VH-VL binders against q95uq1. Designs and how they scored, part 11

Target 1, 197 residues: q95uq1
Amino acid sequence: MSDNHEEESNVPAYVPGKHVSVDQLKQQDAEDEALKRYKESLLGTGVHAPKDDPRKLVIKEMKIQIEGRPDTIYPLDTKELIKEMKTKPFVLKESCHYKITLTFNIQHDIVSGLKQTNTVYRKGIKVSTEKHMLGSFAPQALAHSVTNPRHGWEEAPSGMLARGSYTAKVVFTDDDNEEHLSVEYAFSIKSDWKSDD
Key: E = the ipSAE of ESMFold2; O = the ipSAE of OpenDDE; V2 = 0.75 times the mean of E and O plus 0.25 times the DockQ between their complexes.

## First folded at step 4 (VH-VL)

Design a03 (framework fv_pimurutamab)
Fold by ESMFold2-Fast, scan of step 4:
Structure a03 (fold): chain C 197 residues (1-197), chain A 117 residues (1-117), chain B 107 residues (1-107)
Amino acid sequence: as target 1 above (197 residues)
Amino acid sequence: EVQLVESGGGLVQPGGSLRLSCAASGFTVSSYYMHWVRQAPGKGLEWLGVIYPGGSTDYGNEFTSRFTISRDNAKNSLYLQMNSLRAEDTAVYYCATYSSGWPFDYWGQGTMVTVSS
Amino acid sequence: EIVLTQSPATLSLSPGERATLSCRASQSVDSYLAWYQQKPGQAPRLLIKDASKRATGIPARFSGSGSGTDFTLTISSLEPEDFAVYYCQQRDDWPYTFGGGTKVEIK
């Protein structure tokens, strides 16, 4: 384990079907059904990716949820929408509680060890870099959803020096460091909702 | 880093049985699709079968009745049990997997099985 | 079962020459076609995935192209270490199938 990846290496990858076990449920039938579903999601005729779309990772949307506020949703299922995201910044009030949910499909075959690296910049200077292991995901009709933080809320920074405009880049990679998608976005931290500050 | 090491190959009489092992390091076999692929001397690659994360298996049509794939999660190892061996089963046997889904980006070194009288 | 046909069976060339290898599928495999290199006594090595994407560490002289049923692997200028057998493989449908291979040998 590397110190640079301590948090990531301590988070087990999500494995389709593995969460159902004989020991946990004391039922072999449940594990057999999970295996059948896992097999069907990858090899069955019920999961059909478009022949003209070679993407393995298709982001349907990114949802920013702020405690006590309406959700902000960015559809991202086309290259044009992904490009436009960086021109549509969202606002976080100082010390607000927020979380981000990513909804996506996997096409063609499983993606093992999907992880995201989120790098935040201010005036072109890197402010932070955070890596999160999302898990391993199989093709299926129902979209996958992952929320960060997985539990509770993140708290936005506060103070005069924290206020301002930011840009960020999220890169999605897998166990062999293959890049599946890169998304650039922008946000600002303000003293109050809809203020010019 | 990922490593796969096969063992258990050797000379066996027609009609005999043999069990191959594949020891994995750098990842957990129960989380991946683990495959067996064979190659007869001077011939091409032939897919034999797979074991899914949950333990279910699939085989090529010619292998279903004689070959069984299994794993031992505690030993992080994959196995191929071969029964009723025929001269046509003479081949190098590889275990292989894919870290990012597909294709096979990790292979073992292979182990030679010779079926002869 | 999807059948992959590789041609030619053997390609005799000298270092510095261009190699062009063909793989044809009996039905469309879209872009789910990979290329492997194998040297005597060694396991196969992944070269190209998704028809045209080089695997990690693979030199730029290797390139893949094609979609549907007709695929090509090109080595722009052969190095001594490139003389090997090359296999294509599809994952569009089970069972996974490989082509018969093309041997690139020194002239």
Scores: ipSAE 0.000, ipTM 0.405, lowest interface PAE 19.0, mean pLDDT 79

Design a04 (framework fv_pimurutamab)
Fold by ESMFold2-Fast, scan of step 4:
Structure a04 (fold): chain C 197 residues (1-197), chain A 117 residues (1-117), chain B 107 residues (1-107)
Amino acid sequence: as target 1 above (197 residues)
Amino acid sequence: EVQLVESGGGLVQPGGSLRLSCAASGFTVSSYYMHWVRQAPGKGLEWLGVIYPGGSTDYGNEFTSRFTISRDNAKNSLYLQMNSLRAEDTAVYYCATYESGWPFDYWGQGTMVTVSS
Amino acid sequence: EIVLTQSPATLSLSPGERATLSCRASQSVDSYLAWYQQKPGQAPRLLIKDASRRATGIPARFSGSGSGTDFTLTISSLEPEDFAVYYCQQRDDWPYTFGGGTKVEIK
């Protein structure tokens, strides 16, 4: 047919009504860019979360330090590793001194009032619920680190009734009651590191 | 006995690249936090970055675009890839870790990187 | 980031004298502070962890004290092998930072 296939005859399409309130639209775009720059200055530059990862809280790892014993480290930066944690129980000797460090990144936006609720069960019965305020955190290139307790060591329970197998569930929430992560894990309290009890 | 041995240092032209190695013995590198620390001649210690047991990494802000930390679990070794080198990168580079508890209990001997024309 | 300031930059003393080294943090690091010794041509050596706990094999003449923002390393009686540069380091928050160092030199 008589259609012209030359590149020079191809012109871009025009959008009808483009003459309407051009200056107002440009002003709004400038204000949106100013707000974006302001937010970026508060968060620091260069921090970008993957679009296919909607998580605001990414725990890189959890480290359990026990006085006089080697550290136990759980990498938790994938969904699969988090699910696997329940199958890798750790052991605490009664009255041992320990502390737990969480290393994590925040993605997409500032998380205000991040807190953890840790509930411990023994033979299906709830034995304790402990809440810890971690703080407010912004996206940044370097991971955040929080150790509990901040000062010194925590002491494991002792006594015949305290010894045994435990399961626990820790839930991370913020000031808006958004649940970011839930992790199930297991541990045992024993009379000695070498004992069956 | 726990040992860390760095290698791969030398003279490099500005703008060049270099890969440092750290060979570990007496422990399994994949189970520990592995760090790189540098020290310019006559100056103090400067932390560069870390690779976590899970394989993720973090860096000091000034190093994120030019330096990459990696490891090879089969060779029980740690690496630092350095790109776009500048005269200010002239330093002794150490790998460091801990066996039980922070801070840095174990250090390598260091390897010297000189960036000069 | 947390800035650690060590003072004095240089401490000139004779063997047998007491050395007192200061490390101040720009914000509280609780007790999460370590001290290292470095001799020329050598890697740093851990002396003190958790502000006051001597590392394995470290002589009793070395002691650490302090909490929060103010920390001190004390060498009760200097031996010839103690003349070196000393660094403090905090691990309370990322990034982990070092002080600028104090050089203990022979008078």
Scores: ipSAE 0.000, ipTM 0.417, lowest interface PAE 17.4, mean pLDDT 80

Design a05 (framework fv_pimurutamab; at its last look DockQ between E and O 0.02; V2 from the best seeds 0.00; counts 0 for: pae O 10.3 > 2, placed apart)
Fold by ESMFold2-Fast, scan of step 4:
Structure a05 (fold): chain C 197 residues (1-197), chain A 117 residues (1-117), chain B 107 residues (1-107)
Amino acid sequence: as target 1 above (197 residues)
Amino acid sequence: EVQLVESGGGLVQPGGSLRLSCAASGFTVSSYYMHWVRQAPGKGLEWLGVIYPGGSTDYGNEFTSRFTISRDNAKNSLYLQMNSLRAEDTAVYYCATYESGWPFDYWGQGTMVTVSS
Amino acid sequence: EIVLTQSPATLSLSPGERATLSCRASQSVDSYLAWYQQKPGQAPRLLIKDASNRATGIPARFSGSGSGTDFTLTISSLEPEDFAVYYCQQRDNWPYTFGGGTKVEIK
């Protein structure tokens, strides 16, 4: 008891109005910012997509890999490059092994059930329609990459009737049936490679 | 014939900014995928980012908020704008290009960035 | 991303000896793997592309092999100028990634 009375007499009487300080408020703000940064790290910086670019799907490039040959790469990150693609056909030799890789970013929001529908034409006549489910993708800084086929190689057709010039249209849609992009391209199937291929 | 020459490196304090340049000759930068790669002293190669022929860019996740790649087609030059620099950003920075498949691999000589307080 | 693991981290050998360097991918990269040589103060130099194809001007003592996930760079008989750091890089899938490097040093 006497110790308590001695302490009281030696301590100035000061009663603060509130115990919350500017430093404590700054600590709270720091924790809120840490949570925000944590959430952003889960989605990547695609959360900060450019306001002047309303695209949810931005294809950076399409890469055609052919076994034993140099890759062919089409940059597709602008609307001008996409329009030019159909004037730059690629060549597949009969029975060659190939695969196609798409490198792309997702902007503004998660895209659920992204799928591609590829329709191939020969002299305006529809030859085939194939649909591939690509998956669901979140905005992030690093581009996503999807290869078809996922494993191994596709084999190009063979025979006299298969040889010739083709055009194709690929359309990218999602689970809500929103169309994100449409690209027209061209290719040919030949009996042998040329030096300019 | 094909050459890449980097410049703009030097000593910078933590929190500072610096812009690196890469001057190209013998080819046009707008037709190539132009990359930045860095290497901390005594460490391995680390890919930083790329600018595509169309002008869009991609970065490693750790670089997105602080680094920006750009180019000037008229000057045939590539740039790396670095902001909010940290001691961990101390490295030699290379500009590099390679086409898919069989083409030559071209690198600049590198420019040293030292972030120290 | 595809992770490339190089081993050993350091290889201590004498001139004339055979060097064998490994690069292992976390998933298949088919044959889309390159090897680079780097000497102190210099930019990397392309040695091997597409797993086994020597770049122009690269001496025959350098050879690459492997496919899928396991790759090897072999230097059949080390010359003094071959003591350097070697890096593998894959280009099968984006982003194109590098291995951590193997240092070949004089014993």
Scores: ipSAE 0.324, ipTM 0.696, lowest interface PAE 4.2, mean pLDDT 82
Fold by OpenDDE, look of step 5:
Structure a05 (fold): chain C 197 residues (1-197), chain A 117 residues (1-117), chain B 107 residues (1-107)
Amino acid sequence: as target 1 above (197 residues)
Amino acid sequence: EVQLVESGGGLVQPGGSLRLSCAASGFTVSSYYMHWVRQAPGKGLEWLGVIYPGGSTDYGNEFTSRFTISRDNAKNSLYLQMNSLRAEDTAVYYCATYESGWPFDYWGQGTMVTVSS
Amino acid sequence: EIVLTQSPATLSLSPGERATLSCRASQSVDSYLAWYQQKPGQAPRLLIKDASNRATGIPARFSGSGSGTDFTLTISSLEPEDFAVYYCQQRDNWPYTFGGGTKVEIK
């Protein structure tokens, strides 16, 4: 009778941090200089969000970096550009190394526990889903950038079954499961950069 | 000052073709999203399509096969090529532009197209 | 496509009265909704963009509210020049779509 003690991997239950609004943060008497610095880092000095833009997360750009190749940049500052992006697929050579950088602004409030979900489709069928915890982001003068993977490169799939056209959907959600952004893009995996496949 | 002036409207027979023009001034058409919208007499507004700054186009599903949006950067003009015209295409046709970012909406005064036998 | 339903189809009011116009979307459009005024023989004029942002030169008596699927245009006190047709429009997804319009007429 081998007592298989399943070691309950105490993965610390991710306790979603209490959503503290920027207004709540402003009302907290910064008795602690460290807290003040933290608040200043979070609240940014003088970053006025546009009053006419209610969005908390505003995507600005998606950049595809491929090792040994020029960058592909998608400006995403308008709804029209976001919608246009899916009509301009980028090419990945099989087995190439690539990474994706998203640039965005945070407005009005802190976005806590921002999570990126990337779903890839081939011929309308879901082929993969990746989830990345990005962290918490505060309004600041400079846009935030997130690169996936954070370190190194992602390797593009290879082989006859990997080649073809793909679509992807990226969704950004916070700890409250509020959806802040959804963008779609397209790409193709080819045997060569010049192949008409 | 931003100005849009549509032209090329008129009477056309069913099955015919017509090309509308939109002359822009006060801005560069290739830098903005340019749209076509129509309004049948006594009816509401209907979006037809868009040309992006990059030159790509998108259309309402019912117009993709018959309508083509293009531009001439040298003339700072937008065009709507309409083929296989039908009686239900009778409308005032407007060109409009959306500024980058949150949209500022500019409209021309429209040009009337009548499709009748 | 996203269907926008405006109500009422016709609103009969007197000068000085408050007008409340509704626009309902078949699905969420977030805040990507605009309101237009159109007078006979004229192109539409932008009143409100992004649900609640008054366009340049638009009088303060015009206000927009709502998010997601339910939106409202309010005219706090009707002026004689406000009797027109009003349209809502979404830009959340292609194709862009308009509501059927609300005619504000003099009683």
Scores: ipSAE 0.008, ipTM 0.551, lowest interface PAE 10.3, mean pLDDT 86
Fold by ESMFold2, look of step 5:
Structure a05 (fold): chain C 197 residues (1-197), chain A 117 residues (1-117), chain B 107 residues (1-107)
Amino acid sequence: as target 1 above (197 residues)
Amino acid sequence: EVQLVESGGGLVQPGGSLRLSCAASGFTVSSYYMHWVRQAPGKGLEWLGVIYPGGSTDYGNEFTSRFTISRDNAKNSLYLQMNSLRAEDTAVYYCATYESGWPFDYWGQGTMVTVSS
Amino acid sequence: EIVLTQSPATLSLSPGERATLSCRASQSVDSYLAWYQQKPGQAPRLLIKDASNRATGIPARFSGSGSGTDFTLTISSLEPEDFAVYYCQQRDNWPYTFGGGTKVEIK
């Protein structure tokens, strides 16, 4: 939690015969209001957290959005659902355009500089590792959502050697190098969509 | 066929409490996101909150302290506990199931809650 | 929170006419926008999902279009049962929000 600053009041004390311009007063008021909102967001931690859950980041959902097709949605709000995700692979048609949205709560305290590290494996061999900055997040009642990529779409790989089954591990860490979450998942790249989606 | 039936509405004094029920048939309530939505007389629709398949909940900001969504999987039923009721809570209350991007979206008939002295 | 602005508030038309209803979002909701019809004394009924896909059992005279922030519901030829209130809803992110509604009334 950030401490209340001793200098929060930026308005000068009234001194006889001295005046502050209207523009200076407007700027001071705006900065004070912004600081108040920031402090209020930090103070919401206890309202939005179960007392016996120490996690600062609680995943609720992973959604795979595929251009021109229905979403694939994984509820992840229990340990069982998180562990089951690897056993329920999703399908990407080669060259399809997709994006992934993650929904999560932050509880107890602000999480600064949250980073996602995604490592993809093919038959036990690492084929890629990508890192994405997600941002800083304060506790609040309603969940946060982050979509990757932030702009446009990702394109699935194509070709006979790209097709097949993959496993992946995504890890979430912050600026203090604390690991908040690790999820294993699976997917397949295929030449055609299948009716099992 | 999917059906949702709300019950438990009625007249209540300000400051009182009610528990609304939503009986579901044709699907398993714990396999889907379940929602509560309300509509004050002559006004638009207002989303109240959701319960996830795993049992966690999210609420609109104004409802987090006074309303609680729960379910009973054995009875295949969804509940809305409403406390500290105000005149502004007078509305028809609907249960619904719909998800982002999915075609499954059903509403009950609604149950009327009137808060007046 | 994403604000949806519907216009016009009221649309007075005769049976057989074409109705065009607008919904504008305060930020992009991609294609995660739904349209509902509500008749007096009834629950809302899903018409359009994902901006343009008719829900099961919805007549072809209903069509949706748009993406991002600007969306349109079109009723190509109004039937007597189409005089109702229509709501848009974004389903991209919590809290899900609804527009204020457009009432389509008989002239």
Scores: ipSAE 0.096, ipTM 0.626, lowest interface PAE 5.7, mean pLDDT 81
ESMFold2 (binder alone), look of step 5: mean pLDDT 90; pTM 0.900

Design a06 (framework fv_pimurutamab)
Fold by ESMFold2-Fast, scan of step 4:
Structure a06 (fold): chain C 197 residues (1-197), chain A 117 residues (1-117), chain B 107 residues (1-107)
Amino acid sequence: as target 1 above (197 residues)
Amino acid sequence: EVQLVESGGGLVQPGGSLRLSCAASGFTVSSYYMHWVRQAPGKGLEWLGVIYPGGSTDYGNEFTSRFTISRDNAKNSLYLQMNSLRAEDTAVYYCATYYSGWPFDYWGQGTMVTVSS
Amino acid sequence: EIVLTQSPATLSLSPGERATLSCRASQSVDSYLAWYQQKPGQAPRLLIKDASNRATGIPARFSGSGSGTDFTLTISSLEPEDFAVYYCQQRDNWPYTFGGGTKVEIK
C-alpha cells in the first residue's frame, strides 16, 4: 500500500497548564481521545484475551481453495482440532490450481514478523521446505487473514513420481524466534478426483 | 430443508440489553460458519460477526465491547447478546450461514430491533 | 478491509429493459464475488457466486461477469419481480464485505 505511511500526525501534542479554560479542557480531552484512538488503531479495539489462554496466535481456520471445487476448511481454534488435522487429509489433483488462506487472531501483544515454515515429507523423507513471511499483526476484534500465494494460484505437481501421500508440518515463529504454534497435516496428490473414495 | 428463524427482537430503551435467537433446522450449526448481519432502515447490509465451527468468534470493530455471539449445540441455535444499546443499533438483524465454495448460503427472515426512548 | 463500490446507486428502468449493475473492488478479489438480491421486507437472496456462477433456481436472465476489480451483474430483460436492491459481496478475504447496493426501481 504505497500511500500507507506511519506519521506522527496521529500523535497529538498535549497542552500544558495549571489554569485552563473550558475550551482548553475540551482540547486536552480531544487530544487524549485522539491518542487513545491512535493506540487502538495499533493494538485493536476492546479486545481482551481469555485469562486462561496464554496463546499469542490463535488460528481460527485454514481454508484450502481449489479452482473448480468446493473449499476444504479446517477449523483450528482449539488444541483438539489442531491435533485432529493430520487425520483429515485433503486431496490435490495433478496440476490443479489451489491457494491456502489462514485466518487467525493475535492475543496479548503485537507479534512482529510472523513467519510460517512448511516442511513436507513423503514416507518419512523430507521433500521440501518453504518459508513464508506473513507480516506483523496486532490484537484486534476482526481476525487477520493471509492467503498463500498472495496473488493468483499455486499449481500442484504432476507426474508418476509426484503422486502419492504426503505429510507436512508447519511451524509459526516471529522475529524474536518465539515458536507460537506447530501443526501437522496430510494431503495426497492424485491423477483424478474420481479416484478419491 | 434448511431453515433459519430469528426471534427476540423488539423495542428497547437506550442503554438496555436484548438477546436475539436464531433456530436452525436441516443442518448442524456447529459444523458451519454462522453470521449475524444487520441492516438499519433504508441502509445497506453490515456484517456484525461470526462464530466459527470450532466455537471461536470474530466481530466487526464497532461491536466487540457490546455484542457477543454464542451458540447452543444441543438446541441447534445461535444467539446474539446485545448490551448498552444505542439508537444507531436500530436495525433488522439476520442470522446467516455462508462461506466461499460452500453449497450453503442461507439467511433467516430477520428480526427487528428498535432502540428508542 | 476490501471496499466495494457499486454504481449507479439507483437505476430507473421499465419492465423488459436490460439492467447493467457495476461493482468495483478497492483491490483484486480474483473471481470471488457474489451478487445478492433483496426485496423490501425480505432477507437477501444469493443470485451469483464466483463472479459468474448462477445459484440454484436463479433464472437465466441473470448473469454475472468480470474478474479482478471490475464486476457486472446483468439482467437481460427485467421482470416485475426484479425491481429490488442488489448487493455485491467479495469472498476473497475476511470479512466478506458488501457493496452499498444498487436500487433497481420502476421508471
Scores: ipSAE 0.005, ipTM 0.478, lowest interface PAE 13.2, mean pLDDT 80

Design a07 (framework fv_pimurutamab)
Fold by ESMFold2-Fast, scan of step 4:
Structure a07 (fold): chain C 197 residues (1-197), chain A 117 residues (1-117), chain B 107 residues (1-107)
Amino acid sequence: as target 1 above (197 residues)
Amino acid sequence: EVQLVESGGGLVQPGGSLRLSCAASGFTVSSYYMHWVRQAPGKGLEWLGVIYPGGSTDYGNEFTSRFTISRDNAKNSLYLQMNSLRAEDTAVYYCATYSYGWPFDYWGQGTMVTVSS
Amino acid sequence: EIVLTQSPATLSLSPGERATLSCRASQSVDSYLAWYQQKPGQAPRLLIKDASNRATGIPARFSGSGSGTDFTLTISSLEPEDFAVYYCQQRDNWPYTFGGGTKVEIK
């Protein structure tokens, strides 16, 4: 296996289908009008990716929604904003109900089996590792949006020992085992909300 | 204090192009989600698209090939490039800043675009 | 895209009466529903965000309720300046969509 086309076309773990680039889709049977229309509908009519931006995954924002509280939003569509995220922690009250929505674009090629691996640390000790499958996504002007949990709310931990400061790292990978992005962030669990939270 | 002022509207023939401007004062556009919304005479509001603080954009599906949103941070201004205009694009065009619980919600006065021969 | 249906299209009432406006979504938008007021010749004005949170400066007579697919805007006692068109908007999913509007007119 290498970091070449052969590695992208051969996903060794779990394979429904092949990774296909935008260029490969357009190269097939250029004289069949119905086939061209069909392939263009799969790729969308959206704005083409900047040639100076090699990213396949561009997260526009991460939104933290807490029941009964204003949303907390992190714009993440530049490398600088991603680096700054770890300096801007969010707060969860014990037992609060929350959910997280990612809004993102895919550039250059279809990404198959996009998943996130979220690892949480407390005082340098790994507390949890969770994996969430996001799905397969094509380049298009309209951003994709995925919320976790898909239904209802997640519940924050509770108890004196659960309170404190946490750091986390989320890594985005796909079925080709390509790492697209890693983001570090921070949060705290508190007994009550601050007036400015 | 805070203002959004659109300009660049007017009469244009079918197939033509126009570039609308939205000048902001009292805040920095690069720190907010900036939207374009239009309204045909006597009709409802229709969201066109947004530019994020980081500079990336999203559009409604109907607008992706003919409309482009951009900004100039040095001029603190937002733009909408409109190409291949149709009679159905006749509307008042608003720039606005609104988002998911951010404390900043403002709209401009709108600028009228009429597509007619 | 998510379709928002507002009813009634027109509501004819007198000052002092209660107005109840409905907005229904084609699929769940959770609580990510906003209400706007628009007067003739003016830009829309945000009234309510996240289904029930009044925007700054909005009088207490305006209230929003609902979640999922069914939402209501209530004006407890109409004042002369409240006769306008009202729009709902969802921001749960892209593209953001608006309802067709409800015109509140004087009887």
Scores: ipSAE 0.000, ipTM 0.461, lowest interface PAE 13.5, mean pLDDT 80

Design a08 (framework fv_pimurutamab)
Fold by ESMFold2-Fast, scan of step 4:
Structure a08 (fold): chain C 197 residues (1-197), chain A 117 residues (1-117), chain B 107 residues (1-107)
Amino acid sequence: as target 1 above (197 residues)
Amino acid sequence: EVQLVESGGGLVQPGGSLRLSCAASGFTVSSYYMHWVRQAPGKGLEWLGVIYPGGSTDYGNEFTSRFTISRDNAKNSLYLQMNSLRAEDTAVYYCATYDYGWPFDYWGQGTMVTVSS
Amino acid sequence: EIVLTQSPATLSLSPGERATLSCRASQSVDSYLAWYQQKPGQAPRLLIKDASNRATGIPARFSGSGSGTDFTLTISSLEPEDFAVYYCQQRDNWPYTFGGGTKVEIK
C-alpha cells in the first residue's frame, strides 16, 4: 500500500466521462424542440418533488426478510432516520436465509445505472465488499422496489469466528459516479434468536 | 431529410455475439435521444434501451448484462452490442428517435437477427 | 410494469367503414399514451401522441381520445392503406411498454 496520500491525491484521477443530467441536457439543447418535449414528458409523469429537497434518490424503506421470521422494516425517507440506522442493529442467526428489499423514489432527474456498494467491517477490519447493480430509474409517483438477491436467499455466515457485532456502509452511485446517498448501519450474527429479536 | 439505416443482422449461433449498426443522416446523433427497439416475428414491440446526448445509457431490466448501446459521433452512427445470444433474441431490431417530441417519430427499416443452431 | 391490453386482437372491416380500437392500461397513465401504425415489412409509424394529438402529416380521419386507463383510436372511414397493425405505448412509468396490437384487416 502507498503512504504518500498527498502525491496519490494529486495524480490525475481517471474518472469516467461525466454523464449529463436531464436538466443539463435541457440547457445544452434548449434550441431542440424534440429533446425539450422528451425531457418534459419524463418530468411530467405526475411526480412532484419538493423544491427544497435536492435529493435524487429517496429511500422510503429497507425491508429485511428472514426465512421463517417476521419482516423487519426500517423507514429511511428522512436524514434523521438514516442517521439513526446505526443505533438500531438487526440480528441474523447463523446460517439463516435472508434477503433485503429497497423501496425508493427518484426525484428531479433520471438516474442511470444506480449501483450499491456495501462494505462490512468487524472490529475496524473490512470483511467484505459487494457491489450490486440496481438498474436505471425515472421519476415517478409509484415507488421503485429492488430485492437482493433477485432469486432465492442469501445465507448468513456460521461458526464462532463469524458470531459478533458488525458495522456496514452502503453507498449509492450511478454511471456518472455521482454519490446519491451513504448509509451506515449495524448488525449482529448470533447462535440463536433472542425472544426480543 | 432524416434517415436511419440499420445493418449487421444475420444468422448467429446460440451463445454468440453480434454488433448492430445504425447509420444516421440528416441530423447529428449526439444531439438526440437514440433508442433501440426490437420485435420478434409475429409479436409486439419491445423497448431495449437509449443513449442520451451526453453519452449516458439506460436499458430495460433484462438487457443490462448482455446488451450495450454506444455511438461514434465522428461516424454519426449508433451501435448495439449483443452478447450471449439466445433463441428468444430472434427479432427485427430498430433504431429510433424523434423530431417532433416523444414518442418515436423516426425509425430505421430494421435489421433481422436470427439466433438458431 | 404497466400492462397495456388492446382489443379486439383482430378487426375485420371493409373500406369506408369506421374502425374503433381500444387500449386499456393496468393503472393510470394520465394522457401519456401514443398510437403507432405498422404495415408488414415496415417500421412503425407514429399516429397520435399524448392521447389525442395527431403527428405531423397524419390524415384527419385518425383521432385519439381517452385518459387514465381507457383509450380509443378511431379511424372515421377506412382507406385501403389503413389496413395494418396498430400499437399503443405508454410513457407514464418505466419501462415504456407497448400493447399487444390490433390487426385491422380487410373483410
Scores: ipSAE 0.000, ipTM 0.388, lowest interface PAE 19.3, mean pLDDT 78

